# VHH binders against D-aminoacyl-tRNA deacylase (GEK1): the designs that were tried, part 31

Target 1, 317 residues: D-aminoacyl-tRNA deacylase (GEK1), of Arabidopsis thaliana (Mouse-ear cress) (q9zpq3)
Amino acid sequence: MVTLIVATTADPASINPAAALLAMPGWTAGPILPPDIKSFSNKQTRVIQHDRSIVKEDDLDLRWEEATGEVVDEVIFLSRHTAVSNRPALTVHPIGVLHLKDGESPPQGGKPGWAALPSTRIGPWFRLLKKMAEAHGLVPEFEITLEATHHGPITNKPTMFLEIGSTEEYWKRQDAAQVMALLMWEGLGLGGSEEVGKWKSETGKRKVLLGIGGGHYAPRHMDIALKDDIWVGHLLSGYSLPMEDPTQTKTTPGENYIGGNWRQSIKAAFEATKASFPGGEILAHLDHKSFKGWQKKAITEFLAEESINVGKPNDFT
Key: E = the ipSAE of ESMFold2; O = the ipSAE of OpenDDE; V2 = 0.75 times the mean of E and O plus 0.25 times the DockQ between their complexes.

## First folded at step 16 (VHH; framework vhh_gocatamig_d2)

Design w04 (from t01 with S52T S53R; at its last look DockQ between E and O 0.84; V2 from the best seeds 0.64)
Fold by ESMFold2, look of step 16:
Structure w04 (fold): chain B 317 residues (1-317), chain A 122 residues (1-122)
Amino acid sequence: as target 1 above (317 residues)
Amino acid sequence: EVQLVESGGGLVQPGGSLTLSCAASGFTFSDYALAWYRQAPGKKRELVAGITRGGSTVYMDSVKGRFTISRDNAKNSVYLQMNSLRAEDTAVYYCAATEYIDESGYTYYDYWGQGTLVTVSS
């Protein structure tokens, strides 16, 4: 089974980390994935380089399997990050388009109401990236952070994005690209060390964070993700939890049905997280300060109805 | 607690003016882009105006030249000056905040206010 790393020549924050990784020992040319996508091989790792939008090339895992006969175990995308703040950042995140309902058009790939299988490496590699960025003098200039679940492309295997942000100057930073390459090199065990972040369901129950609420950079969930031995699934910020205010809709008084896609978002994210972490103890962690009282009540009741366990910070040990 | 609190709504005659305010707390205001949305009875919520961190603005076509969005980072506030009001501007107006805008310009709002009602009627 192979790990598929995807880069695009259209994005310096994508191709530069890939080039830095390919400059390390052990790479050989691989097959051309139709129509004209170059590939490279090192042990169980495959790097492919296309020239289109990183979020528009769907099903690359299945397309690799069709072209080569090799089963893809996971997919890692290399991409740029943009931020309103323009602050430099190195980020890790799962993907999905949870805020849209069927029939709506996703602006950056994926499909409505869908959560990809999250990579099991998100938590462990976030922590490793933070250590590596510190060791290579990128902190405090670069913030090292998770991002909430968003965008595509469509994938069928556990997936994560690794990103460099947040402006043209920083997308091109070669020292950041080298740290991302080192992360992949060490994290996949290509240099001979044990790989990082592979899930082994028979090893015992481990706690898996399902983030509920908060902003795009998941500050409350970040506190949990920094703990040792904590795994990270989906992170649903406020934009993935559309909730209609019942006091401003024309509903019958006393009926507390709360519209919006938030239930479907939580369920899709939970099921995808569960599928990626067989035997794991999934704990929903709520960013309480990001919710109004009626939102928190509705979410808490829904989690109970679905038998989704809630974790307080101390439950993640 | 994250809060966006709108104020300044009310009843006004056609051709009148109102200033809406939105006071923000619980996040680093200067790192966010802000927007005003509105929702008329029985209608979908729609973008009225947005303002980036750097002060660049966008407006829906029907309000250009009549409405002005502005922000005051020292007061953690965003404003909507509404002039030459029309009956069609009647709606609940919502303040929204985001720290993430994708490359297509699609905006991922994490936080919303509770709304302030603007009624334009003779």
Scores: ipSAE 0.610, ipTM 0.835, lowest interface PAE 1.8, mean pLDDT 91
Fold by OpenDDE, look of step 16:
Structure w04 (fold): chain B 317 residues (1-317), chain A 122 residues (1-122)
Amino acid sequence: as target 1 above (317 residues)
Amino acid sequence: EVQLVESGGGLVQPGGSLTLSCAASGFTFSDYALAWYRQAPGKKRELVAGITRGGSTVYMDSVKGRFTISRDNAKNSVYLQMNSLRAEDTAVYYCAATEYIDESGYTYYDYWGQGTLVTVSS
């Protein structure tokens, strides 16, 4: 079983962390993946480098398995982050395209309605990243944050993105790249320490956060994710919960049906989360303040119908 | 509770003017980019105008020179001044807020208003 770290030379926020990691001891050159993807090997970790868009290279896990015979158990993508705020940030997030319906074309890879298996490392590495960033003096300049589920590429194994943002200036930050490299180094146990974020269903706390609602950076969900021993699955921002206001769309008086693909989105996110955390207790956490009354009611009822457990912040303690 | 509440819609004659307002609450307004969208009957929702945190604006071609988007952070509000209205401007207008934009420029709106109807008819 191997972990793939994917980097692209087309993005300084991708290739710099990868280069920093590769500068650490123990790496050897690996095979070239067709057509021209370079690889490096260190223990059970592989770094692969291409020069294309990071969100458009689909099925790299399967491609690697086919080419090498190695089983891929996880994929970590390195990328730049952009934001409206332009604030410096280091981010961790799952991937998927839950905000689009069938027939729509995703601008950042993936496929409509699709949710990747979230890496089990999202929660633990988020916390570790925060600690490392603080220790290395990146805080408070850099915000350490989660991102909601929102893009591709297509993957078939547990996946997460690590990103540096949020402008070109910060994409090129070497100190940020170094911290990301250290995160991967320590998190994967490449230096001989215990790896961070390996899931074991029979040991420790087994609560898994499924975030529903909130903004892209999901601050209320993040508060929960900062708690020790909390695992993190998908996070569905408001844009991944397309709901039609019944007061605007009603064709038949008396019907309380809430249209939109929000049901499918929640279900897809839940199923993917569940699949990544076998035996885990998946708890949906609602950012209540981010919903209108009718939205909250609809979501709550749907979760009940789907037998998805709802957790309050104290339930994650 | 997060709210975006549009107002100012109504019936107006061709050539007339309207000012739409969107009052926001429940989130850090100044951290968000804002936009107005519209949806006419039987048509897809489309971007009418957008405004960044810094005040940069974008408009769809058909409204350039006629519509003006502005924001007032002190009032947590975004506005759409609509001049020289045409029949084809008839639609439900929505305000939206986002704190994230991807590399391609695609915007992910976390919050939407309920919409306000603008009808341009003689």
Scores: ipSAE 0.534, ipTM 0.798, lowest interface PAE 1.1, mean pLDDT 93
ESMFold2 (binder alone), look of step 16: mean pLDDT 82; pTM 0.827

Design w05 (from t01 with E103D; at its last look DockQ between E and O 0.89; V2 from the best seeds 0.77)
Fold by ESMFold2, look of step 16:
Structure w05 (fold): chain B 317 residues (1-317), chain A 122 residues (1-122)
Amino acid sequence: as target 1 above (317 residues)
Amino acid sequence: EVQLVESGGGLVQPGGSLTLSCAASGFTFSDYALAWYRQAPGKKRELVAGISSGGSTVYMDSVKGRFTISRDNAKNSVYLQMNSLRAEDTAVYYCAATEYIDDSGYTYYDYWGQGTLVTVSS
């Protein structure tokens, strides 16, 4: 029952939070993961440091188990964020590559049509991160936000990314690295407090957000994720929902087939979310303003066909 | 409601000019990169021109020197000036918007317009 934290020395937004965490009490050198990846241990937490692309080192959970005999329970990646706006941010997100078909090569790792098991900690740690960033004077300079599901690497256990963005100056920010380290320290209970964000299907709120539509930073879904005790699964932005416009491609009035990979994207994200939250009540929340009428109708009908429940903001209580 | 609304398409003779416009609403326009894509019948959709939030531009090789992308953040609009049009420029032209481009340059478009048809024929 191991939490595997992955950092790369190639990226200050990755290695600096890891170094800040390793400077806290209780770490000892661990085994070297082949080929020569250093590791460190504290209680049930393992930190590994490689020197390659954080999104392209696949199956580190299985590779840890092969090398050590310890079963990995979850994976947390430390990484950089880039933004078109260049605004500073601290982010949390699940991973997957839902917009690509078999045979297409994912530019940032993963595999086509795949959604990783989302970490159950995404919602709770997003809320904790926001509180910590505020308490440590990083807000409003840094935006604290979710990101929609994207990229790899390939993992086999519940996974999330923690990122510092969005330019070289901010990737290097030591105060941001310290807050990320504090998030992991407190969130994993390494200092002795109760850990945050483990799924408890029998004893707590069971509402799990599946975000459908909107922009990369999930603005309409983020309002729901800020509510107390709401769990967060996958978040599918518009780029994960390729839909072909029937009005531009049809010659026959009344045809209702909508092309594109959007059905497969929703189904993969739903199934991965369901697998991470056994006994959970998954509610698909649509960013209605991000969809044209024909898209909204198609998605709503598909969700009903697949028996995927839709939730309005008030249903997340 | 998020909208990208293209206009300015139509029928034009070879050698002619058109200006495409795309009016955006429902998001913070200055935070986004914008692009024009086109799709001819039976062909894959292809990037024509892109413009970053800071105004830097890229063009596909076949339109360099003939097409110009620009943006007006005060009007929440992106434009494509198309000069010296050729029959091969015939396509539906789409406006697209993104707030996320990864380190490899792969662009994650969340929003697309409905397209405007440009036909170059005599």
Scores: ipSAE 0.661, ipTM 0.852, lowest interface PAE 1.5, mean pLDDT 91
Fold by OpenDDE, look of step 16:
Structure w05 (fold): chain B 317 residues (1-317), chain A 122 residues (1-122)
Amino acid sequence: as target 1 above (317 residues)
Amino acid sequence: EVQLVESGGGLVQPGGSLTLSCAASGFTFSDYALAWYRQAPGKKRELVAGISSGGSTVYMDSVKGRFTISRDNAKNSVYLQMNSLRAEDTAVYYCAATEYIDDSGYTYYDYWGQGTLVTVSS
């Protein structure tokens, strides 16, 4: 089984970390995937390089398996990060398109209502990244953050994105690229150390965070994710929880019905999270302050109906 | 608690003016881009105007020259000055906030107001 690291030459925040990683010892040239996708091999890690949009290259895991016969365990994508604030940032996040309904076209890959399997490495690597960034003097210039679930490409195996942001200036930062490379190097155990973030259902704490609510960077969920031994699944920002105020809609079916695709979104996120963490205790954490009273009530009731456990911050300690 | 509260809506005659306000609380306002959306009965919600954290603005074509979006970070507020109002401007107007925009320009709104009704009628 292999881990795929996917980079595109079309993005400095993607190709620079990949190049930095490939500059480390132990890499050999791998097969070329038709028509022109390059690859490199080091132990159980493969680096894939193409020149297309990172979010539009679907099914690279399956394509690799078909081409090489190797089983893909997970996929790690390298990409740039953009933000309204333009602040420099290093980010880790799962992928999916839970904010769109059927029939809508995702602008950044994926498919409506879809949630990828989250990599089990999201939580552990987030914490590791923070430590590495601090050690290498990138903090406090760079914020180390999680991102909510929000884009593609389509994947079939556990997946996460590692991103450098948030402007062109920072996308090209070599020191940031180096830290990302070191994260992958150490996290994957390429240097001989123990890999970081492998799921073991029988050892340690098995609590898995499913974040519900909050902004794109989900600060309250992030506080939980910083705790040791906490695993992280999907994070659903407000935009992934479209809820219709029943007082504003005359055509609402039933007096207490809350319309919108928020139910499907939560369900999809939960199922994907559960699938990535077999035997884990999935705990939904609600960013209460980000919800209106009626929203919180609806979500809480729905979680109960779906037998999804709710966790308070102290439940993750 | 995060809140976006719209105000200023009401009944106005064609050609009249109205100023909508949206007061925000519970998040770092200056880090967010803000927008006004509207939804007329039986129609889809549509972007009316947007303003970035830096003050850059965008407008839908039908309101250009008539509407002005502005923000006051000190007051955690966004405004929509609406001049030369037309019957077709009748809608519920919503304030929205986002702290993230991707390379495609797609905006991910974390928070929405409850809306304020604007009725333009003689």
Scores: ipSAE 0.786, ipTM 0.899, lowest interface PAE 0.6, mean pLDDT 94
ESMFold2 (binder alone), look of step 16: mean pLDDT 80; pTM 0.808

Design w06 (from m01 with V101I; at its last look DockQ between E and O 0.86; V2 from the best seeds 0.00; counts 0 for: pae E 2.3 > 2)
Fold by OpenDDE, look of step 16:
Structure w06 (fold): chain B 317 residues (1-317), chain A 122 residues (1-122)
Amino acid sequence: as target 1 above (317 residues)
Amino acid sequence: EVQLVESGGGLVQPGGSLTLSCAASGFTFSDYALAWYRQAPGKKRELVAGISSGGSTVYMDSVKGRFTISRDNAKNSVYLQMNSLRAEDTAVYYCAATEYISDYGETYYDYWGQGTLVTVSS
């Protein structure tokens, strides 16, 4: 089984970390995927390099498997990050398109209502990244943060994105690229150390965070994710929880029915998270402050109906 | 608790003016881009105007020259000055906030107000 690291030359925040990683020892040229996708090999890691949009290159895991016969167990994408605040940031996040309904076309890849299998490495690598960034003097200039689930491409295996942000200036930062490379190097155990973030259902804490609510960076969920031995699945920001106020919609069935695709979104996120963490205890954490009273009530009731366990911050200790 | 509370809506005659206000609380207002959306009966919600954290603005074509979006970070508020109102401007107007813009230009709004009704009628 192999881990795919996917980079595109069209994005400095993608190709620079990849290049930094490839500059480390042990890499050899791999096969070319038709028509022109380059690859490199180091132990059980493969770096894939193309020149297209990172979010539109679908099914690279399956394509690799078909071309090489190797089984892909994980995909890591490298990309740039853009934020309203323009603050420098290093980010880790799962992918999916839970904010769109059927029939809508996702501008950032994926498919409506879809949640990828989250990489089990999201939590552990987030924490590792924070430590590395601090050690290399990137903090406090760079914020180390998670991102909510929000884009593609389509993948079939556990997936996460590693991103550098939040402006063009920072996308090109070589020190940031180096830290990302070291994260991958250390996290994947390419230097001989034990890999970080491999799921073991039989040992240690098995609590998995499913974040519900909050902003794109999900600070309340992030606080939990910083705790040792906490695993992280999907994070659903407010934009992934479209809820219709029944008082504003005359066509809403029943006085207490809350319309919108928020139910489907939560369900999809939960199922994908569950699939990535077999045997894990998935705990939904609600960012209470981000919800109106009626929203919180609806979500809480729905979680109960779906037998999804709710966890408070102390439940993740 | 995060709140976006719209105000200023009401009934106005064609050619009239209204100023919508949205008071925000519960998040770092200055880090967010803000927008006004509207939804007319039977129509899709549409972006009316947006303003970045830095003050850059965008407008839908039909409101250019008539509407002005502004923000006051000290008051945690965003405004929509609406002049030369037309019947087709009738809609529920929503205030929205986001801290994220994709590298592909997409905006995802985390927070929405409940909306305020603007009716333009003679």
Scores: ipSAE 0.634, ipTM 0.846, lowest interface PAE 0.9, mean pLDDT 93
Fold by ESMFold2, look of step 16:
Structure w06 (fold): chain B 317 residues (1-317), chain A 122 residues (1-122)
Amino acid sequence: as target 1 above (317 residues)
Amino acid sequence: EVQLVESGGGLVQPGGSLTLSCAASGFTFSDYALAWYRQAPGKKRELVAGISSGGSTVYMDSVKGRFTISRDNAKNSVYLQMNSLRAEDTAVYYCAATEYISDYGETYYDYWGQGTLVTVSS
């Protein structure tokens, strides 16, 4: 039962939170993963540090098992975030590369049409991070937000990214790094408290958000994720939902099919979410304002065909 | 509702000029990067030009020096000035917007316009 935390040594938004966490009590040097990846252990948690591209170092969970004999239960990546606006942010997100077709080479790692198993901690840790950032005076300077599903690396166990953004001066912010370290410390229960965000097989509210549409920072879906006890799976922004405009591509007799990779994207994200939340009630939440009428109709019909339930805000109680 | 509405397409002779406009609504325009893409019949959609929120620009090689992308945040609009047009520039041109640019590769856009046709023919 091992939680693997991955940091990259050249990225201050990655190595600084890792260093802050390692400065807390209980860490012991661990094995070296091939070729030269240093590790540290504290209870169920393993921190590894490498100097390569975080999005292209695939299968670190399986590589840990091969090198140590320990089975990885989940993977948490520490990374920098970039934004068009350059506004400071602390973010949490699942990973996947849903927009690419087979045969395309993903510059951001992962593999075409793939969604990783989302960490069950995404929703609970997003809410915890928001509270911690507020308590430590980082709000309103830092925006605390989810990001839509994007990039790799390839993983085989539930995965999430924790990021500090969005410029070099903010990547290096030590107070932000310390809040991320505190999030991991408390969230994993390393100080003795109960951990946060493990999925439990239980009766009652087991609502899991599957976000459909909107921009990269999922503003409509964040309203849902802020509700008590809501779990978060994949969040598909517009770029994960390539849809071909029928007025531009309807050149074949009898063709009323809406082309693009959007069907596969939704199905892959739904199946990965379902696999991470056994017994959960997955509700697709649509950002209606981000869709043209023909897109919304196509998506709604597909969700019905696949028996994927749509949730309105009140259904997430 | 998020909208990107292109205009300014049409028929123009080789060597001529045309200005495309894209009016945006439903999001905070100044937080977004904008781009123009084009797609000729039977071809893949390709990036023509992009402009960051701070005004930095990028162009595909075949249009560099002939096309200019610009933005007007007060009007929530992005423009493509196309000069010295050639027959190979004939395509449907699309406006696109994103609030995310990856450190690791290509940018991928959340919002797309419906397109405006540019035909270069004599």
Scores: ipSAE 0.521, ipTM 0.795, lowest interface PAE 2.3, mean pLDDT 90
ESMFold2 (binder alone), look of step 16: mean pLDDT 81; pTM 0.818

## First folded at step 17 (VHH; framework vhh_gocatamig_d2)

Design x01 (from t01 with A33G; at its last look DockQ between E and O 0.88; V2 from the best seeds 0.78)
Fold by ESMFold2, look of step 17:
Structure x01 (fold): chain B 317 residues (1-317), chain A 122 residues (1-122)
Amino acid sequence: as target 1 above (317 residues)
Amino acid sequence: EVQLVESGGGLVQPGGSLTLSCAASGFTFSDYGLAWYRQAPGKKRELVAGISSGGSTVYMDSVKGRFTISRDNAKNSVYLQMNSLRAEDTAVYYCAATEYIDESGYTYYDYWGQGTLVTVSS
């Protein structure tokens, strides 16, 4: 079973961390995947480099298995980040396109109403990345943050994106690329140390964060993710929770009839998180300040109806 | 605690002017892009105007030259100056906020206001 790392050749925030990783000991050239995708191997890790859209090259895990016979266990994408603020950032996030309904075209890959299996490494690697960025003098210049679940490509195994943002100047930063490479080197145990963020399904007391609400950078959920031993699943920002204002609908106001596909979004994210964390205790953490009262009531009632446990900050270890 | 509160809507005659305001709280306003959307009865909600965190603006074609979006980061507020109003501008106007726009230009709005009604009628 292998870990597949995906980079694109035209993106400095992608190819530079990949190049920094490949400069470390132990890499051997691997097969060329159709049509012309170069690969490299080191222990359980496979790096592929292609020149197409990182969010639209679907099913790379299955395509690797078809070409090589090796089963992919997880996929890690290296990419650039863009931000409205243009502030520099190093980010970690799961993928999915939960806000669109069937028939709508996703602008950046994936498929409507879908959440990928989240990588189990999101929480542990977010904390490791923060430590490494601090130790290498990137903080406070770079913000170290999670991002809410968004975009594709379509994958079939646990997935995360590692990104450098947020402008051309910062996408090219070699010190940031080196820190991302060190994250992967240490996190995958390639230097011989114990890897970070591997999930073992044993007891049911390990806590897994399912983030509900808030902005794209998940500020309230980051407070939880910074705690020791907290695992992170999907993070649903407000844009992944389309809710119809009851004063604008024919549904009786104040009742559990709030329209929009927010229920389906929560359910898809919960099921994908559950599938990635067998035996884990999934706790929905609400960014209460991001919701109007009618939204909070509807979400809380739905979570209870679905037997999805709510976690207050103190419930996380 | 996150709030977007629109104000300034009302009844106005064709050719008149109106200024909409949206007061924001509960997030770092200067990091966000802001937009005004509108929705007329029986119609889809549509973008009227947007303004980036850096001040760049976009307008729907039918309002270019008549409407001006602006922001005041010190007051955590975004404004829509509407001039030369027409009957077809009648709608509920909504303020929205985003901190993420993808490379295709698709905007991901986390927060919406409750709307303010603008009626343009003789």
Scores: ipSAE 0.708, ipTM 0.870, lowest interface PAE 1.2, mean pLDDT 91
Fold by OpenDDE, look of step 17:
Structure x01 (fold): chain B 317 residues (1-317), chain A 122 residues (1-122)
Amino acid sequence: as target 1 above (317 residues)
Amino acid sequence: EVQLVESGGGLVQPGGSLTLSCAASGFTFSDYGLAWYRQAPGKKRELVAGISSGGSTVYMDSVKGRFTISRDNAKNSVYLQMNSLRAEDTAVYYCAATEYIDESGYTYYDYWGQGTLVTVSS
């Protein structure tokens, strides 16, 4: 079983971390994945380099398995990050397209209503990244953040993105690239230390965060994710919870049905999260401040109907 | 609690003017991009105008030269000045806020207002 690290040669925020990682000991040349994708091998880790858009590489995990016969455990994509604020940032996040309905075309890969299996390393690596960034003097210049679920490509195995942002100047930062490389090195145990973020259903705390609500960077969910031994699944920002205002859509007086794809989004996110964490206790956390009263009520009722457990911040201790 | 509250809508004659306001609370306003959308009866919601955190603006073609979007960070507010109004401008107007935009320019709106009705009729 192998971990795939995917780097894009045209993206400095992708290729620089990959290069920094490959500069460390133990790497050998791997097979070429058709048509022209280079790879490198170190223990159970593979680094893949391609020159196309990263969000267009659908089913790269399956293609690797078919070409090499190796089973893929997880996929880690390296990429640049953009933001409205343009603030420097290092980010970790799951992938999926839960903000679009059937028939809509996603601008950044994936498919409408789809949620990837989240890597079990999201929570643990987020915490590790924060510590490493602080130790290497990147903080407070760089914000260390999670991102909500919002794009592709299509994958079939547990997946996460590691990103450097938020402008071209920061995409090229070598010190940031080095920290990302160290994160992968330590996190995957390539230097001989114990790997970080491997799921063990039989031991330890098994609480898994499913974030519902909030902004793209989900600060309230992030506060929970900073706690020790907390695992992190999908994070659904407001844009992934399309809800129709009942005061505008009611055709029949007294009906309490809230339209929109928010139910399907929550369900898809929950199922994907559950699949990545067998035996885990999935706890939905609601960012209450981000919801209107009627939204909160609807979501709470739906979660109950679906037998999805709700957790308050203190439940994640 | 996060809130976006639109105001300023109403009935106006063709050729008239209105100014819409959206008051925001519960988030760091200056870090967000803001936009006005509108939805006419039986039609899809469409982008009318957007303004970045840095003040860059974008408009749909049909409102260029007639509408102006602006923001006041000190007041946590975004505005839409609408001049030379036409019957086809009749819609519910919504304000929206986003803290994330991808490289293609696709915006992910975290928060929406309840909307304000603008009716242009003789």
Scores: ipSAE 0.792, ipTM 0.903, lowest interface PAE 0.6, mean pLDDT 94
ESMFold2 (binder alone), look of step 17: mean pLDDT 82; pTM 0.817

